# Designs tried in a protein design chat: VHH binders against q9xw16. Part 112

Target 1, 132 residues: q9xw16
Amino acid sequence: MSGWNAYIDTMTAAAPSIKRCAIVGAADGSVWARTEADNVFKASEEELKTFVALFNDVTQVPAKGADIEGVHYVVPRTEESLIFGKKENTGFFAVKTKSAVLIAVYEGPNEVAAQVRKAVESMQTYLNNAGY
Below, E stands for the ipSAE of ESMFold2; O stands for the ipSAE of OpenDDE; V2 stands for 0.75 times the mean of E and O plus 0.25 times the DockQ between their complexes.

## First folded at step 9 (VHH)

Design w25 (framework vhh_gocatamig_d2; at its last look DockQ between E and O 0.88; V2 from the best seeds 0.00; counts 0 for: pae E 5.6 > 2, SAP .708 > .668)
Fold by ESMFold2-Fast, scan of step 9:
Structure w25 (fold): chain B 132 residues (1-132), chain A 120 residues (1-120)
Amino acid sequence: as target 1 above (132 residues)
Amino acid sequence: EVQLVESGGGLVQPGGSLTLSCAASGFTFDDYALAWYRQAPGKKRELVAGISWGGDTVYMDSVKGRFTISRDNAKNSVYLQMNSLRAEDTAVYYCAAPKPPPEGYGFDYWGQGTLVTVSS
């Protein structure tokens, strides 16, 4: 089946507080793999196309926030290849590789957020080294 | 070096109003969002409201329409106007700001907190 599903499994195993996640194409937001069933990542392809375009100029993102799965998040700040957001007790981390964007939605305090960021950035490094 | 100092907490009756203020020092939060969190006894700390440099806001669903977050960028300050206060709003309220790169997971600098008690 799809090899990309194994990377979803690896990320969720590394940070169990990830509630939903996806790997999408950086150019168009097309879904390569995502969590399914009770943990289905619900973002539409149009929403994802809009979201991945944010990486074209991350400096504009904090001014307007970001929308994932129909939920609006405040974006505290960005880094060159990292967008993260917060709402209530939830948040997300999104990182860009050469060909992909990894998005992880989680629930929990800053200690949990640290684990999620580490898992997503570890996968970002791995995929970049693999040419993706 | 980064310090967040809250003020404005106190005891109010249900239906009353309070304004919380937070002054940030030690870092200029240009292009960074600022936020208010709260923690009620026995509950997890949660984001009440956040505001970007450009004025984009997010609110906890239970306070939307009652609370208004605002900021004064020249004073490096953020405010929370709380109207129609309810007993459920009783909590310690924290001002929060993000850490600059490369560290950070959201809003990682916190103030000391200010207690808001809504009681008759």
Scores: ipSAE 0.690, ipTM 0.860, lowest interface PAE 1.1, mean pLDDT 89
Fold by OpenDDE, look of step 10:
Structure w25 (fold): chain B 132 residues (1-132), chain A 120 residues (1-120)
Amino acid sequence: as target 1 above (132 residues)
Amino acid sequence: EVQLVESGGGLVQPGGSLTLSCAASGFTFDDYALAWYRQAPGKKRELVAGISWGGDTVYMDSVKGRFTISRDNAKNSVYLQMNSLRAEDTAVYYCAAPKPPPEGYGFDYWGQGTLVTVSS
């Protein structure tokens, strides 16, 4: 297992509503680590390549939504290094670091999203400080 | 101050139709996606439909083909056309908008809601 799996475990432990998550290369969407087994993160590298490219211009993402694992999400708004989406009782948070994109897909009532955002942004801060 | 005001709720029979409206103010309407949520008795609030400022839409699976979300940016309004209503659609329906950066985790502003009751 890659050392990056530890960061996956940290995020999932910090927010129990996270069902699946991944750490991918910001440049090409290559998978560095992901949840596996019963909670396997299913996005293909082709999808991820498209997804990480959204960070090149986040201003247009709310107009078009975003796709993860073949699921289409409405994007309420974006920030320079943050994209989040909603569908039914599910959603995702994606944050960009210096070299990576962290993606967390969650399920639950609307209020659980706050904890998910905190989890991924905490990891974002940690990795940025570590040079990643 | 952000304000969302829902209207159009009421009592309808199964199979009936209803159109909900939401008048929004206090923020840049055209910059954000909008949504309708609902909360049935004893259940958690759930996203029914969302619409981007570009017209992209997302629906609950259970309402696909029956509900249509739309928006009129000139009127700062969002609508939910509900057809083929079922008893399970009974709930308080809420209009929702996101908070501006850096706050928020989805749709964080809510109206007071409008009650939709589907019953024979």
Scores: ipSAE 0.904, ipTM 0.951, lowest interface PAE 0.5, mean pLDDT 95
Fold by ESMFold2, look of step 10:
Structure w25 (fold): chain B 132 residues (1-132), chain A 120 residues (1-120)
Amino acid sequence: as target 1 above (132 residues)
Amino acid sequence: EVQLVESGGGLVQPGGSLTLSCAASGFTFDDYALAWYRQAPGKKRELVAGISWGGDTVYMDSVKGRFTISRDNAKNSVYLQMNSLRAEDTAVYYCAAPKPPPEGYGFDYWGQGTLVTVSS
């Protein structure tokens, strides 16, 4: 059984507006853990490989937007290790650690986004400090 | 610092058209994605359309084919062409932009809004 599921639970508990999330390998998009059951994170391996490669040059992402779970998002702005996307009343935050990309898909207005970002960035910091 | 000023709202009949404009200042306009949001009475603010700094667009489903977002980087302006207007499009429309890092969490700068009323 995956010990990474505990990290999924930690992020979803910290920001209840997260509807789906995943931890994937930064090199190849392989899934280490994801939300399951009623809220399965449904991105394909091919889509995830393309998605994590966006972090190879994050400065180009605002010009292109980003796709995850078959949905195209406008990317308002990026930081070196963070991509934020928006569509309608949904959005995502994705952050890169040394070895992984954390992806959280949420629903709600822009006011909710700050809580989601904080939850994902807190986990990013923890994993980086642990060598992941 | 950043300033966003919307204009072009008004009263219009169903099926009519309006063009909303947003004049932006205080940042390098062509490096940022921009968006239009709206807020109808009793509802939360919702993303209507967004445009990346490279020109890629996103629309909410109910406005696809009727609304067009565009930008003119030379004039530091973003526009929303609204065609085939319906009563459900009645709302205050806001222009939005992201904050510069490290302080932003998305579309964080907002204009004062411009009212669009669609009524027979």
Scores: ipSAE 0.168, ipTM 0.594, lowest interface PAE 5.6, mean pLDDT 85
ESMFold2 (binder alone), look of step 10: mean pLDDT 78; pTM 0.781

Design w26 (framework vhh_gocatamig_d2)
Fold by ESMFold2-Fast, scan of step 9:
Structure w26 (fold): chain B 132 residues (1-132), chain A 120 residues (1-120)
Amino acid sequence: as target 1 above (132 residues)
Amino acid sequence: EVQLVESGGGLVQPGGSLTLSCAASGFTFDDYALAWYRQAPGKKRELVAGISRGGDTVYMDSVKGRFTISRDNAKNSVYLQMNSLRAEDTAVYYCAAPKPPPEGYGFDYWGQGTLVTVSS
């Protein structure tokens, strides 16, 4: 069931500059929920499997960057359970919970990025507290 | 204290070339990706090129094939080689670095900038 879509809606309401986002399984990158229609999150299953594996050792990620939706992002640095990237006027934040990875793609400057990071980290905290 | 100092800007004719240099200090240069941003008159600041710790690069679509970003870890420097310059490349160019954890949203430290003017 699509109970997970409520969390997508919560994140996009909190940060309207999120263009696309998804909640995926931390072990395999399986999609639990994602934005659809005009804002469809387009990452393939193979790309997501590769992406979530980056959380096995985030310290290696700034050396090579990350791919989301066929777009290659430079990763300035990482944090424990947080990867973020930049390209042109777009960026993403990805956070890992116990069993999920939340990915939000946005457009805009650092002021916009701050709002997106807050929304994603708030959801990360909520899901961790809920046992996910 | 993080410092980024840009140089190499100037006036150049369309089709010309410039090399921008950035000298970085106050952080472990090799640990981070570095970037070049620009801000054109009346426009927002935008990411032109980025280079990972390992040398992998990303470029703004409009400069791809014309600009090349590189780094020299021994000199704590990052460079932007700009070829086939166009009037639309006129901007102040900024060298950029991320803030160390736990704060930051991307490339949050910028230098003071170096002006590039492309006109005849």
Scores: ipSAE 0.590, ipTM 0.813, lowest interface PAE 1.7, mean pLDDT 88

Design w27 (framework vhh_gocatamig_d2; at its last look DockQ between E and O 0.85; V2 from the best seeds 0.00; counts 0 for: pae E 6.8 > 2)
Fold by OpenDDE, look of step 10:
Structure w27 (fold): chain B 132 residues (1-132), chain A 120 residues (1-120)
Amino acid sequence: as target 1 above (132 residues)
Amino acid sequence: EVQLVESGGGLVQPGGSLTLSCAASGFTFDDYALAWYRQAPGKKRELVAGISQGGDTVYMDSVKGRFTISRDNAKNSVYLQMNSLRAEDTAVYYCAAPKPPPEGYGFDYWGQGTLVTVSS
């Protein structure tokens, strides 16, 4: 219902392979918006609190992987404001803005990941420019 | 230049075992997670197993308990031990590594692949 839902819709429209996604507070993992209904983003706020804290030291994440929605992913590598993971034919991209973390969980062949990254990074850029 | 060279593929009977090896070069091996993918005829390439920089492992559900991924940083190698092989495991298996920043969206480098055929 919040204005943040529009950004969820923008990301999911930009990358059809995105199954679930969320916008959460970078400081505490509080959910600002998420996909709902048949594609509800299921991560708890406690889990998200742990997840967003990974951005405090992304260099350690490739060694341990990352958990989203109770699923454990291998993390090929990280960047300062980017964490991505893989499992089977699924994966996630998480990007950090000034005040938020954008998380997109996708499903499909390896090649669809490129479009997902582009979608979340585009939103990252937009929100950063908007001061968020 | 990144290079991944798989070996160990072959023909095995159902229930058999096989060990795949991958020799990697051209990047800082210790800094990255590695993976094995496979592609069966008429299907898309799929992640079979991944191993993190620290040795944490991820498997596709259908191979859990049967396959084991491991790495030897001293040899710049990654391995896939496959036990209790099934006909549906028949595929070309690929060793995979990520691209360094800023490029990449997962495991983006691939070897030439090695064929595993499980048939009675």
Scores: ipSAE 0.898, ipTM 0.948, lowest interface PAE 0.5, mean pLDDT 95
Fold by ESMFold2, look of step 10:
Structure w27 (fold): chain B 132 residues (1-132), chain A 120 residues (1-120)
Amino acid sequence: as target 1 above (132 residues)
Amino acid sequence: EVQLVESGGGLVQPGGSLTLSCAASGFTFDDYALAWYRQAPGKKRELVAGISQGGDTVYMDSVKGRFTISRDNAKNSVYLQMNSLRAEDTAVYYCAAPKPPPEGYGFDYWGQGTLVTVSS
């Protein structure tokens, strides 16, 4: 989906510390767009189905963590439509819209994490306002 | 005021062991994840290990199998047992906690740190 790929480009441009990202369907984890080529976002459809289901009750996620691309992350806390996780020098932010989940995997300290969160939340707002 | 006070650092030989402790106050300890970070000279801080309120743990790959994070909620304390220490483990170690919602981007509070030096 060439149109959805533009949103991938928008997020990576807004926060250069993002190494991989994807837009997936909230109901089934189907991939609408993702980073490709040398930075392929590599998660199976089965893993993504499990991941998006975490948004059905985000309050239980901090107790057990989350998995993306076969990597287990500690989830320090969650918000109604936001999950973030940490492992080593990497982390992720994931946000839910009406129809999709935006996932961004990044490297770096808290200073760059703020830009990553802002990028995904800005896109979340845009897609929600557009009905997605 | 959130306070995190690390202790237990010191000089150890390669292959040795050390236990770090962190006493926490100023928040409801049981409700929060805790972590240990480290910073070697000239390097950025990196997450060494984390433990959720429910006991789920993560470790950086280079310490997995050698370090164990644990918590004692009765003592408001988190620990890092470090075994099979290597020269590369030399760093200032920080205990860390997340900020209360809605702020925060990870483990955003930390203490003053405790120095671990691994040298013969």
Scores: ipSAE 0.075, ipTM 0.548, lowest interface PAE 6.8, mean pLDDT 85
Fold by ESMFold2-Fast, scan of step 9:
Structure w27 (fold): chain B 132 residues (1-132), chain A 120 residues (1-120)
Amino acid sequence: as target 1 above (132 residues)
Amino acid sequence: EVQLVESGGGLVQPGGSLTLSCAASGFTFDDYALAWYRQAPGKKRELVAGISQGGDTVYMDSVKGRFTISRDNAKNSVYLQMNSLRAEDTAVYYCAAPKPPPEGYGFDYWGQGTLVTVSS
């Protein structure tokens, strides 16, 4: 938690349109760091445990969608280590590393979504290279 | 070329119904979710309804219970049944599909749009 808040700050600085985000353990969904206060990431421990388990087989995810912060998103498709969803003018990107899952919730059009995806993938690369 | 061709728009009175259709070609229809977006005059485009390859759906809160999205994989088509139409539903409606990997940010391919006008 102590050092992990710096990575939250890095992601939100890279993509200011991120409304809320978190870094959680890939095995159990335990929160390592998240946005706080007015931008608090609101997912429960049980929801996060369920969410990170989706990465065990991403090909099953589009059939049922995904829930984050009590909101149901349609999942248009997945990639090996990437799940993304859409609802109204909101969306999320979630990427898996060796030890972590990064989740970013944003609001805005596809141009905004592009910046958010780039920010989470950059952090994914960084953490994988660092052994996480 | 990926093509999405919308039809079914028109002028209806408040309380009326319309069914929009979208015919898709140029991609593996059965593997992807499809969506309907709309853009009202002076507003930004927003996701109205989405349907996954397995039938999971999402709806904009203001249309839930009034609109129904469905798909027919044999016809490569997606539909939006709109009931109890209101003046606020007046918009150009767009069919949308995701880009295949490795690119894409959601629903990235769009049709030309079909105009729905709800007016008395």
Scores: ipSAE 0.672, ipTM 0.852, lowest interface PAE 1.4, mean pLDDT 89
ESMFold2 (binder alone), look of step 10: mean pLDDT 79; pTM 0.787

Design w28 (framework vhh_gocatamig_d2)
Fold by ESMFold2-Fast, scan of step 9:
Structure w28 (fold): chain B 132 residues (1-132), chain A 120 residues (1-120)
Amino acid sequence: as target 1 above (132 residues)
Amino acid sequence: EVQLVESGGGLVQPGGSLTLSCAASGFTFDDYALAWYRQAPGKKRELVAGISAGGDTVYMDSVKGRFTISRDNAKNSVYLQMNSLRAEDTAVYYCAAPKPPPEGYGFDYWGQGTLVTVSS
């Protein structure tokens, strides 16, 4: 209802081009909050467990890409706590905090991607400062 | 100074084939994914195919089975083999590479583009 869902609402309000997003546990990929209804984030528990494990060594990720919601994305490059991918007109940004991974899927060109990255990184900073 | 130089575009009949080539310089080619984008008249630029540093690939649904992306790290080159071309494949094709950290949102460096026209 509230709690972690409020952070989902904050990110989607900041970047309306986010189609779906989730906050999951960094250790196991357990879902803490996600978009629902018309914008339901559809990743399976196994897929999320595999996905968050990518942050154990982000340098390996560009070699294999990443899968989110059954969709395979090419990963152009990574940063220490950031993985992002592209597929057709869609993309994602995923950032790791101390305890969480934030995942946002969006549609649009690089100007849209810039807004999504900013929203996700702002939330990453906020959660790190809050001890998460 | 990142440079991407495309070649191989041209006029081809429906059902024909073309191979596009991209020569890349000015960055650590072996460490990054490379991509082909296209922009048709009046449409948005879209990712056609991408290839990871390890050779894993992604394709736009409408080109799966018809297009093949490949890379040659010794030549710092990426290729797009296009088979069974359709009129809807008519576009300017761009080779693309990511910006290095901390900038960037995907594939942010572009070549000049090479025109592919599919018509009878």
Scores: ipSAE 0.628, ipTM 0.833, lowest interface PAE 1.6, mean pLDDT 88

Design w29 (framework vhh_gocatamig_d2)
Fold by ESMFold2-Fast, scan of step 9:
Structure w29 (fold): chain B 132 residues (1-132), chain A 120 residues (1-120)
Amino acid sequence: as target 1 above (132 residues)
Amino acid sequence: EVQLVESGGGLVQPGGSLTLSCAASGFTFDDYALAWYRQAPGKKRELVAGISHGGDTVYMDSVKGRFTISRDNAKNSVYLQMNSLRAEDTAVYYCAAPKPPPEGYGFDYWGQGTLVTVSS
């Protein structure tokens, strides 16, 4: 039966610069779906639990940065339901919905980041409207 | 109006050092992380170093151990100390800051840049 992988496929089709992504539970960081094979999203259960807890108080995140897949990112700033980070030519966008957190890791300059943010926010809106 | 003004660039020999400075105005300096980017001829801009308002840092792998980013919140300034410079470090260096919500994709405000040339 259709799992959450269809939403991963939709996001990566909308923004091909997304290298790896995942949809995880907002309460516990449990993986609902993630990219697989050559672009597998490599985050431990402990890392994801720590990461989703950042959304409990996003105002503290820029002071400490964030870790995804064992990579430490500087977080320039946050919004109530958005954390984004940068390292070298790599970045991420993470958005919180009612019950999920979407995480997309990309490579490329700010022009690429704009496309990725749009794809992630479009999916955030879709899932919120679907009750997730 | 956000303004970032860089200084400290110049010509140095391989193995030399430079300190870049950035004076920031037009926003609350303490609330945001700040960064140094560089752009070499024919290349895209890339993040060299970033520093959180709490002092946490991130570095490009090729400069780690050679470059140090720091900030002075009282002076509204961010610095990049560059040691053991290599020819491949030749680039225009930009100080960068994020846009305030609801817009932004990373570090979106950029200064005019300061040229660093590493040559014998």
Scores: ipSAE 0.544, ipTM 0.797, lowest interface PAE 1.7, mean pLDDT 88

Design w3 (framework vhh_gocatamig_d2)
Fold by ESMFold2-Fast, scan of step 9:
Structure w3 (fold): chain B 132 residues (1-132), chain A 120 residues (1-120)
Amino acid sequence: as target 1 above (132 residues)
Amino acid sequence: EVQLVESGGGLVQPGGSLTLSCAASGFTFDDYALAWYRQAPGKKRELVAGISSGGDTVYMDSVKGRFTISRDNAKNSVYLQMNSLRAEDTAVYYCAAPKPPPSDYGFDYWGQGTLVTVSS
């Protein structure tokens, strides 16, 4: 059983508007844990490998956007170790730690987005402090 | 200060066309993605179309093939060309731009909006 599933549970409990999320390896995009069943995170290995490589230079991302689960998102801007995107009333936040990338896909207005961002940033801080 | 000014809204019949324009100032236009949001009566605001600094586009599924977002960096303007308009497209349309860090979410600046009414 993956101990990483506990971190998925923590993030989804902190922000109920998270529809799907995953923790993936920063080097290769390998899935360590993800939401399953009716909320399964459906990104392919190739897509995740491409996505985590975006963190090598986040300043280039707003020029082209980003793809998650076969959905193309506009990326308004990036911050150090943070990529986020928008489409319709959905969006994502992705944050990089030392060895992982946390991805949360949500649905809702800007107030909801702020809550999701806080949840993933809190987990990012926790994992970095734990050496991940 | 970032300023966004929308124009081009109005009353149009189903099947008609409108072009919305947004004039932007107060930031380096070429470096930012820009978007059009809309808010229909009784509904929440939603992203209709987005355009990256490189010209890559994103559309709401219900407008894909009917609406086209474009930008003119020399004029600091973004446009939404709306064809085959439907009654469900009736909304106030907002031009939107990102705030710099430490703002919390996406497209945080928007203008006053321009009303689009699709009715006979």
Scores: ipSAE 0.369, ipTM 0.714, lowest interface PAE 2.7, mean pLDDT 86

Design w30 (framework vhh_gocatamig_d2)
Fold by ESMFold2-Fast, scan of step 9:
Structure w30 (fold): chain B 132 residues (1-132), chain A 120 residues (1-120)
Amino acid sequence: as target 1 above (132 residues)
Amino acid sequence: EVQLVESGGGLVQPGGSLTLSCAASGFTFDDYALAWYRQAPGKKRELVAGITSGGDTVYMDSVKGRFTISRDNAKNSVYLQMNSLRAEDTAVYYCAAPKPPPEGYGFDYWGQGTLVTVSS
Protein backbone atom coordinates (compact mmCIF):
# COMPACT_ATOMS: atom_id res chain seq x y z
CA MET B 1 0.00 0.00 0.00
CA SER B 2 3.16 2.12 -0.12
CA GLY B 3 3.62 3.39 -3.70
CA TRP B 4 0.95 6.09 -3.93
CA ASN B 5 1.33 7.29 -0.33
CA ALA B 6 4.42 9.31 -1.38
CA TYR B 7 2.16 11.53 -3.53
CA ILE B 8 -0.15 12.17 -0.57
CA ASP B 9 2.90 13.21 1.46
CA THR B 10 4.07 15.52 -1.34
CA MET B 11 0.72 17.32 -1.54
CA THR B 12 0.34 17.79 2.22
CA ALA B 13 3.92 19.09 2.48
CA ALA B 14 3.24 21.60 -0.34
CA ALA B 15 -0.03 22.79 1.26
CA PRO B 16 -0.09 22.15 5.04
CA SER B 17 -3.67 23.52 5.22
CA ILE B 18 -4.88 20.33 3.52
CA LYS B 19 -6.67 18.52 6.35
CA ARG B 20 -7.37 15.29 4.47
CA CYS B 21 -6.80 14.05 0.94
CA ALA B 22 -6.97 10.99 -1.27
CA ILE B 23 -6.04 9.66 -4.69
CA VAL B 24 -8.79 7.44 -6.08
CA GLY B 25 -9.46 5.59 -9.33
CA ALA B 26 -11.35 7.71 -11.88
CA ALA B 27 -13.38 4.74 -13.13
CA ASP B 28 -14.62 3.35 -9.80
CA GLY B 29 -13.51 5.57 -6.91
CA SER B 30 -11.27 2.85 -5.48
CA VAL B 31 -8.78 4.30 -2.99
CA TRP B 32 -5.14 4.21 -4.18
CA ALA B 33 -3.87 6.28 -1.24
CA ARG B 34 -5.28 8.57 1.46
CA THR B 35 -4.27 10.47 4.57
CA GLU B 36 -4.46 8.25 7.68
CA ALA B 37 -4.54 8.25 11.51
CA ASP B 38 -5.69 11.64 12.92
CA ASN B 39 -6.10 12.96 9.36
CA VAL B 40 -7.92 9.93 7.94
CA PHE B 41 -10.00 10.61 4.83
CA LYS B 42 -13.30 8.99 5.78
CA ALA B 43 -15.32 8.80 2.56
CA SER B 44 -17.03 5.44 2.02
CA GLU B 45 -16.55 3.32 -1.11
CA GLU B 46 -20.12 4.10 -2.26
CA GLU B 47 -19.67 7.84 -1.69
CA LEU B 48 -16.43 7.84 -3.72
CA LYS B 49 -18.03 5.83 -6.55
CA THR B 50 -20.81 8.45 -6.68
CA PHE B 51 -18.31 11.33 -6.44
CA VAL B 52 -16.01 10.24 -9.31
CA ALA B 53 -19.10 9.75 -11.53
CA LEU B 54 -19.69 13.52 -11.23
CA PHE B 55 -16.78 13.98 -13.67
CA ASN B 56 -18.87 12.32 -16.40
CA ASP B 57 -20.81 15.63 -16.65
CA VAL B 58 -19.37 18.40 -14.46
CA THR B 59 -21.95 20.92 -15.76
CA GLN B 60 -24.69 19.27 -13.65
CA VAL B 61 -22.74 19.46 -10.38
CA PRO B 62 -23.41 23.10 -9.29
CA ALA B 63 -27.20 22.54 -9.37
CA LYS B 64 -26.98 19.75 -6.74
CA GLY B 65 -23.70 20.24 -4.90
CA ALA B 66 -21.39 17.43 -3.84
CA ASP B 67 -20.99 15.22 -0.79
CA ILE B 68 -17.60 14.25 0.65
CA GLU B 69 -17.19 12.46 4.00
CA GLY B 70 -20.92 12.92 4.63
CA VAL B 71 -20.62 16.71 4.35
CA HIS B 72 -22.66 18.58 1.73
CA TYR B 73 -20.72 21.30 -0.13
CA VAL B 74 -22.12 24.00 -2.36
CA VAL B 75 -20.30 23.93 -5.73
CA PRO B 76 -20.13 27.50 -7.09
CA ARG B 77 -19.03 26.35 -10.55
CA THR B 78 -16.95 23.70 -12.27
CA GLU B 79 -14.22 23.57 -14.92
CA GLU B 80 -13.16 20.76 -17.21
CA SER B 81 -11.55 18.20 -14.85
CA LEU B 82 -12.09 20.36 -11.73
CA ILE B 83 -14.83 20.42 -9.08
CA PHE B 84 -14.54 22.57 -5.97
CA GLY B 85 -16.89 23.22 -3.08
CA LYS B 86 -17.38 25.36 0.00
CA LYS B 87 -19.00 24.88 3.42
CA GLU B 88 -18.43 27.35 6.30
CA ASN B 89 -14.63 27.73 6.64
CA THR B 90 -13.92 24.45 4.83
CA GLY B 91 -13.70 23.47 1.19
CA PHE B 92 -12.38 20.92 -1.24
CA PHE B 93 -10.70 20.71 -4.62
CA ALA B 94 -11.07 17.61 -6.76
CA VAL B 95 -9.25 17.18 -10.07
CA LYS B 96 -9.39 14.39 -12.62
CA THR B 97 -6.35 12.99 -14.42
CA LYS B 98 -6.31 10.28 -17.09
CA SER B 99 -6.76 7.47 -14.52
CA ALA B 100 -7.24 9.13 -11.12
CA VAL B 101 -9.19 11.72 -9.14
CA LEU B 102 -7.31 13.74 -6.51
CA ILE B 103 -9.43 15.07 -3.63
CA ALA B 104 -8.15 17.54 -1.04
CA VAL B 105 -10.22 18.86 1.89
CA TYR B 106 -8.93 22.00 3.56
CA GLU B 107 -9.88 24.62 6.15
CA GLY B 108 -9.28 28.34 5.73
CA PRO B 109 -10.06 31.46 3.66
CA ASN B 110 -9.47 32.04 -0.08
CA GLU B 111 -5.74 32.62 0.50
CA VAL B 112 -5.50 29.07 1.87
CA ALA B 113 -7.75 27.72 -0.92
CA ALA B 114 -5.36 29.24 -3.50
CA GLN B 115 -2.42 27.28 -2.05
CA VAL B 116 -4.45 24.06 -1.95
CA ARG B 117 -5.65 24.47 -5.56
CA LYS B 118 -2.05 25.10 -6.66
CA ALA B 119 -0.81 21.94 -4.91
CA VAL B 120 -3.61 19.77 -6.33
CA GLU B 121 -3.20 21.12 -9.88
CA SER B 122 0.58 20.66 -9.70
CA MET B 123 0.06 17.00 -8.81
CA GLN B 124 -2.62 16.66 -11.53
CA THR B 125 -0.11 17.92 -14.12
CA TYR B 126 2.62 15.61 -12.82
CA LEU B 127 0.39 12.51 -12.90
CA ASN B 128 -1.00 13.31 -16.36
CA ASN B 129 2.56 13.71 -17.68
CA ALA B 130 3.47 10.38 -16.04
CA GLY B 131 0.56 8.71 -17.88
CA TYR B 132 -1.92 8.33 -15.00
CA GLU A 1 -17.38 44.63 -14.40
CA VAL A 2 -18.90 42.54 -11.61
CA GLN A 3 -20.58 44.66 -8.94
CA LEU A 4 -22.23 43.48 -5.72
CA VAL A 5 -24.03 46.05 -3.53
CA GLU A 6 -25.30 45.06 -0.08
CA SER A 7 -27.98 46.79 1.99
CA GLY A 8 -30.22 46.13 4.98
CA GLY A 9 -27.73 46.08 7.85
CA GLY A 10 -28.37 47.89 11.11
CA LEU A 11 -28.70 47.69 14.87
CA VAL A 12 -31.14 45.12 16.23
CA GLN A 13 -31.93 43.63 19.64
CA PRO A 14 -31.29 39.94 20.43
CA GLY A 15 -34.18 37.86 19.10
CA GLY A 16 -34.91 40.41 16.36
CA SER A 17 -34.89 40.04 12.57
CA LEU A 18 -33.20 41.72 9.60
CA THR A 19 -33.29 41.10 5.85
CA LEU A 20 -30.10 41.74 3.89
CA SER A 21 -30.27 42.41 0.14
CA CYS A 22 -27.58 42.22 -2.53
CA ALA A 23 -27.99 43.74 -5.99
CA ALA A 24 -25.70 42.11 -8.55
CA SER A 25 -24.63 43.33 -12.01
CA GLY A 26 -21.99 42.76 -14.66
CA PHE A 27 -22.56 39.02 -15.20
CA THR A 28 -25.29 36.55 -16.21
CA PHE A 29 -26.95 36.40 -12.78
CA ASP A 30 -29.12 33.35 -13.50
CA ASP A 31 -26.03 31.19 -14.17
CA TYR A 32 -24.05 32.09 -11.03
CA ALA A 33 -24.02 30.89 -7.46
CA LEU A 34 -24.18 33.62 -4.79
CA ALA A 35 -23.24 33.63 -1.14
CA TRP A 36 -23.30 35.58 2.09
CA TYR A 37 -20.13 35.71 4.18
CA ARG A 38 -19.55 37.49 7.49
CA GLN A 39 -16.55 38.78 9.40
CA ALA A 40 -16.59 39.83 13.03
CA PRO A 41 -13.82 42.13 14.35
CA GLY A 42 -10.59 40.17 14.80
CA LYS A 43 -12.12 37.03 13.25
CA LYS A 44 -11.70 35.32 9.89
CA ARG A 45 -14.35 35.64 7.17
CA GLU A 46 -16.73 32.66 7.02
CA LEU A 47 -19.46 31.42 4.66
CA VAL A 48 -22.88 31.94 6.25
CA ALA A 49 -25.09 30.76 3.38
CA GLY A 50 -24.83 29.97 -0.33
CA ILE A 51 -27.29 29.35 -3.16
CA THR A 52 -26.63 28.01 -6.66
CA SER A 53 -28.46 28.72 -9.93
CA GLY A 54 -30.21 25.35 -9.51
CA GLY A 55 -31.40 26.21 -5.99
CA ASP A 56 -28.97 24.10 -3.95
CA THR A 57 -28.22 25.77 -0.61
CA VAL A 58 -25.64 25.51 2.14
CA TYR A 59 -25.73 27.04 5.63
CA MET A 60 -23.30 27.48 8.48
CA ASP A 61 -24.44 25.08 11.21
CA SER A 62 -24.99 27.84 13.82
CA VAL A 63 -27.48 29.71 11.57
CA LYS A 64 -29.35 26.69 10.17
CA GLY A 65 -33.08 27.10 10.88
CA ARG A 66 -32.65 30.82 11.70
CA PHE A 67 -31.34 32.22 8.40
CA THR A 68 -32.77 31.70 4.91
CA ILE A 69 -30.98 32.54 1.66
CA SER A 70 -33.09 33.21 -1.43
CA ARG A 71 -32.67 34.71 -4.90
CA ASP A 72 -34.82 36.66 -7.36
CA ASN A 73 -33.43 36.24 -10.86
CA ALA A 74 -35.80 38.84 -12.34
CA LYS A 75 -34.30 41.46 -9.97
CA ASN A 76 -30.70 40.16 -10.06
CA SER A 77 -30.83 40.02 -6.26
CA VAL A 78 -29.96 37.62 -3.45
CA TYR A 79 -31.35 37.92 0.09
CA LEU A 80 -30.53 36.75 3.58
CA GLN A 81 -33.48 36.65 5.97
CA MET A 82 -32.07 36.57 9.50
CA ASN A 83 -34.39 35.58 12.36
CA SER A 84 -33.74 34.99 16.07
CA LEU A 85 -30.57 37.09 15.95
CA ARG A 86 -27.89 36.55 18.61
CA ALA A 87 -24.98 38.69 19.83
CA GLU A 88 -22.56 36.33 18.04
CA ASP A 89 -24.21 37.21 14.69
CA THR A 90 -22.68 40.72 14.97
CA ALA A 91 -20.43 41.13 11.92
CA VAL A 92 -19.96 42.83 8.57
CA TYR A 93 -21.93 40.75 6.03
CA TYR A 94 -20.62 40.42 2.47
CA CYS A 95 -22.35 39.32 -0.70
CA ALA A 96 -20.05 37.16 -2.84
CA ALA A 97 -19.89 35.53 -6.28
CA PRO A 98 -17.39 33.18 -7.98
CA LYS A 99 -14.79 34.29 -10.51
CA PRO A 100 -15.27 32.89 -14.01
CA PRO A 101 -12.88 30.14 -15.21
CA PRO A 102 -9.95 29.57 -15.23
CA GLU A 103 -9.41 31.40 -11.90
CA GLY A 104 -11.18 30.99 -8.62
CA TYR A 105 -11.12 29.40 -5.21
CA GLY A 106 -14.79 29.56 -4.26
CA PHE A 107 -16.51 32.92 -3.96
CA ASP A 108 -13.95 35.50 -5.02
CA TYR A 109 -15.87 38.68 -5.89
CA TRP A 110 -17.06 40.66 -2.87
CA GLY A 111 -19.31 43.60 -2.17
CA GLN A 112 -18.34 46.37 0.24
CA GLY A 113 -20.31 44.82 3.12
CA THR A 114 -23.14 45.87 5.40
CA LEU A 115 -22.78 46.03 9.21
CA VAL A 116 -25.14 44.03 11.44
CA THR A 117 -24.95 44.80 15.17
CA VAL A 118 -26.94 42.68 17.63
CA SER A 119 -26.98 44.25 21.09
CA SER A 120 -29.35 45.18 23.85
Scores: ipSAE 0.595, ipTM 0.819, lowest interface PAE 1.6, mean pLDDT 88

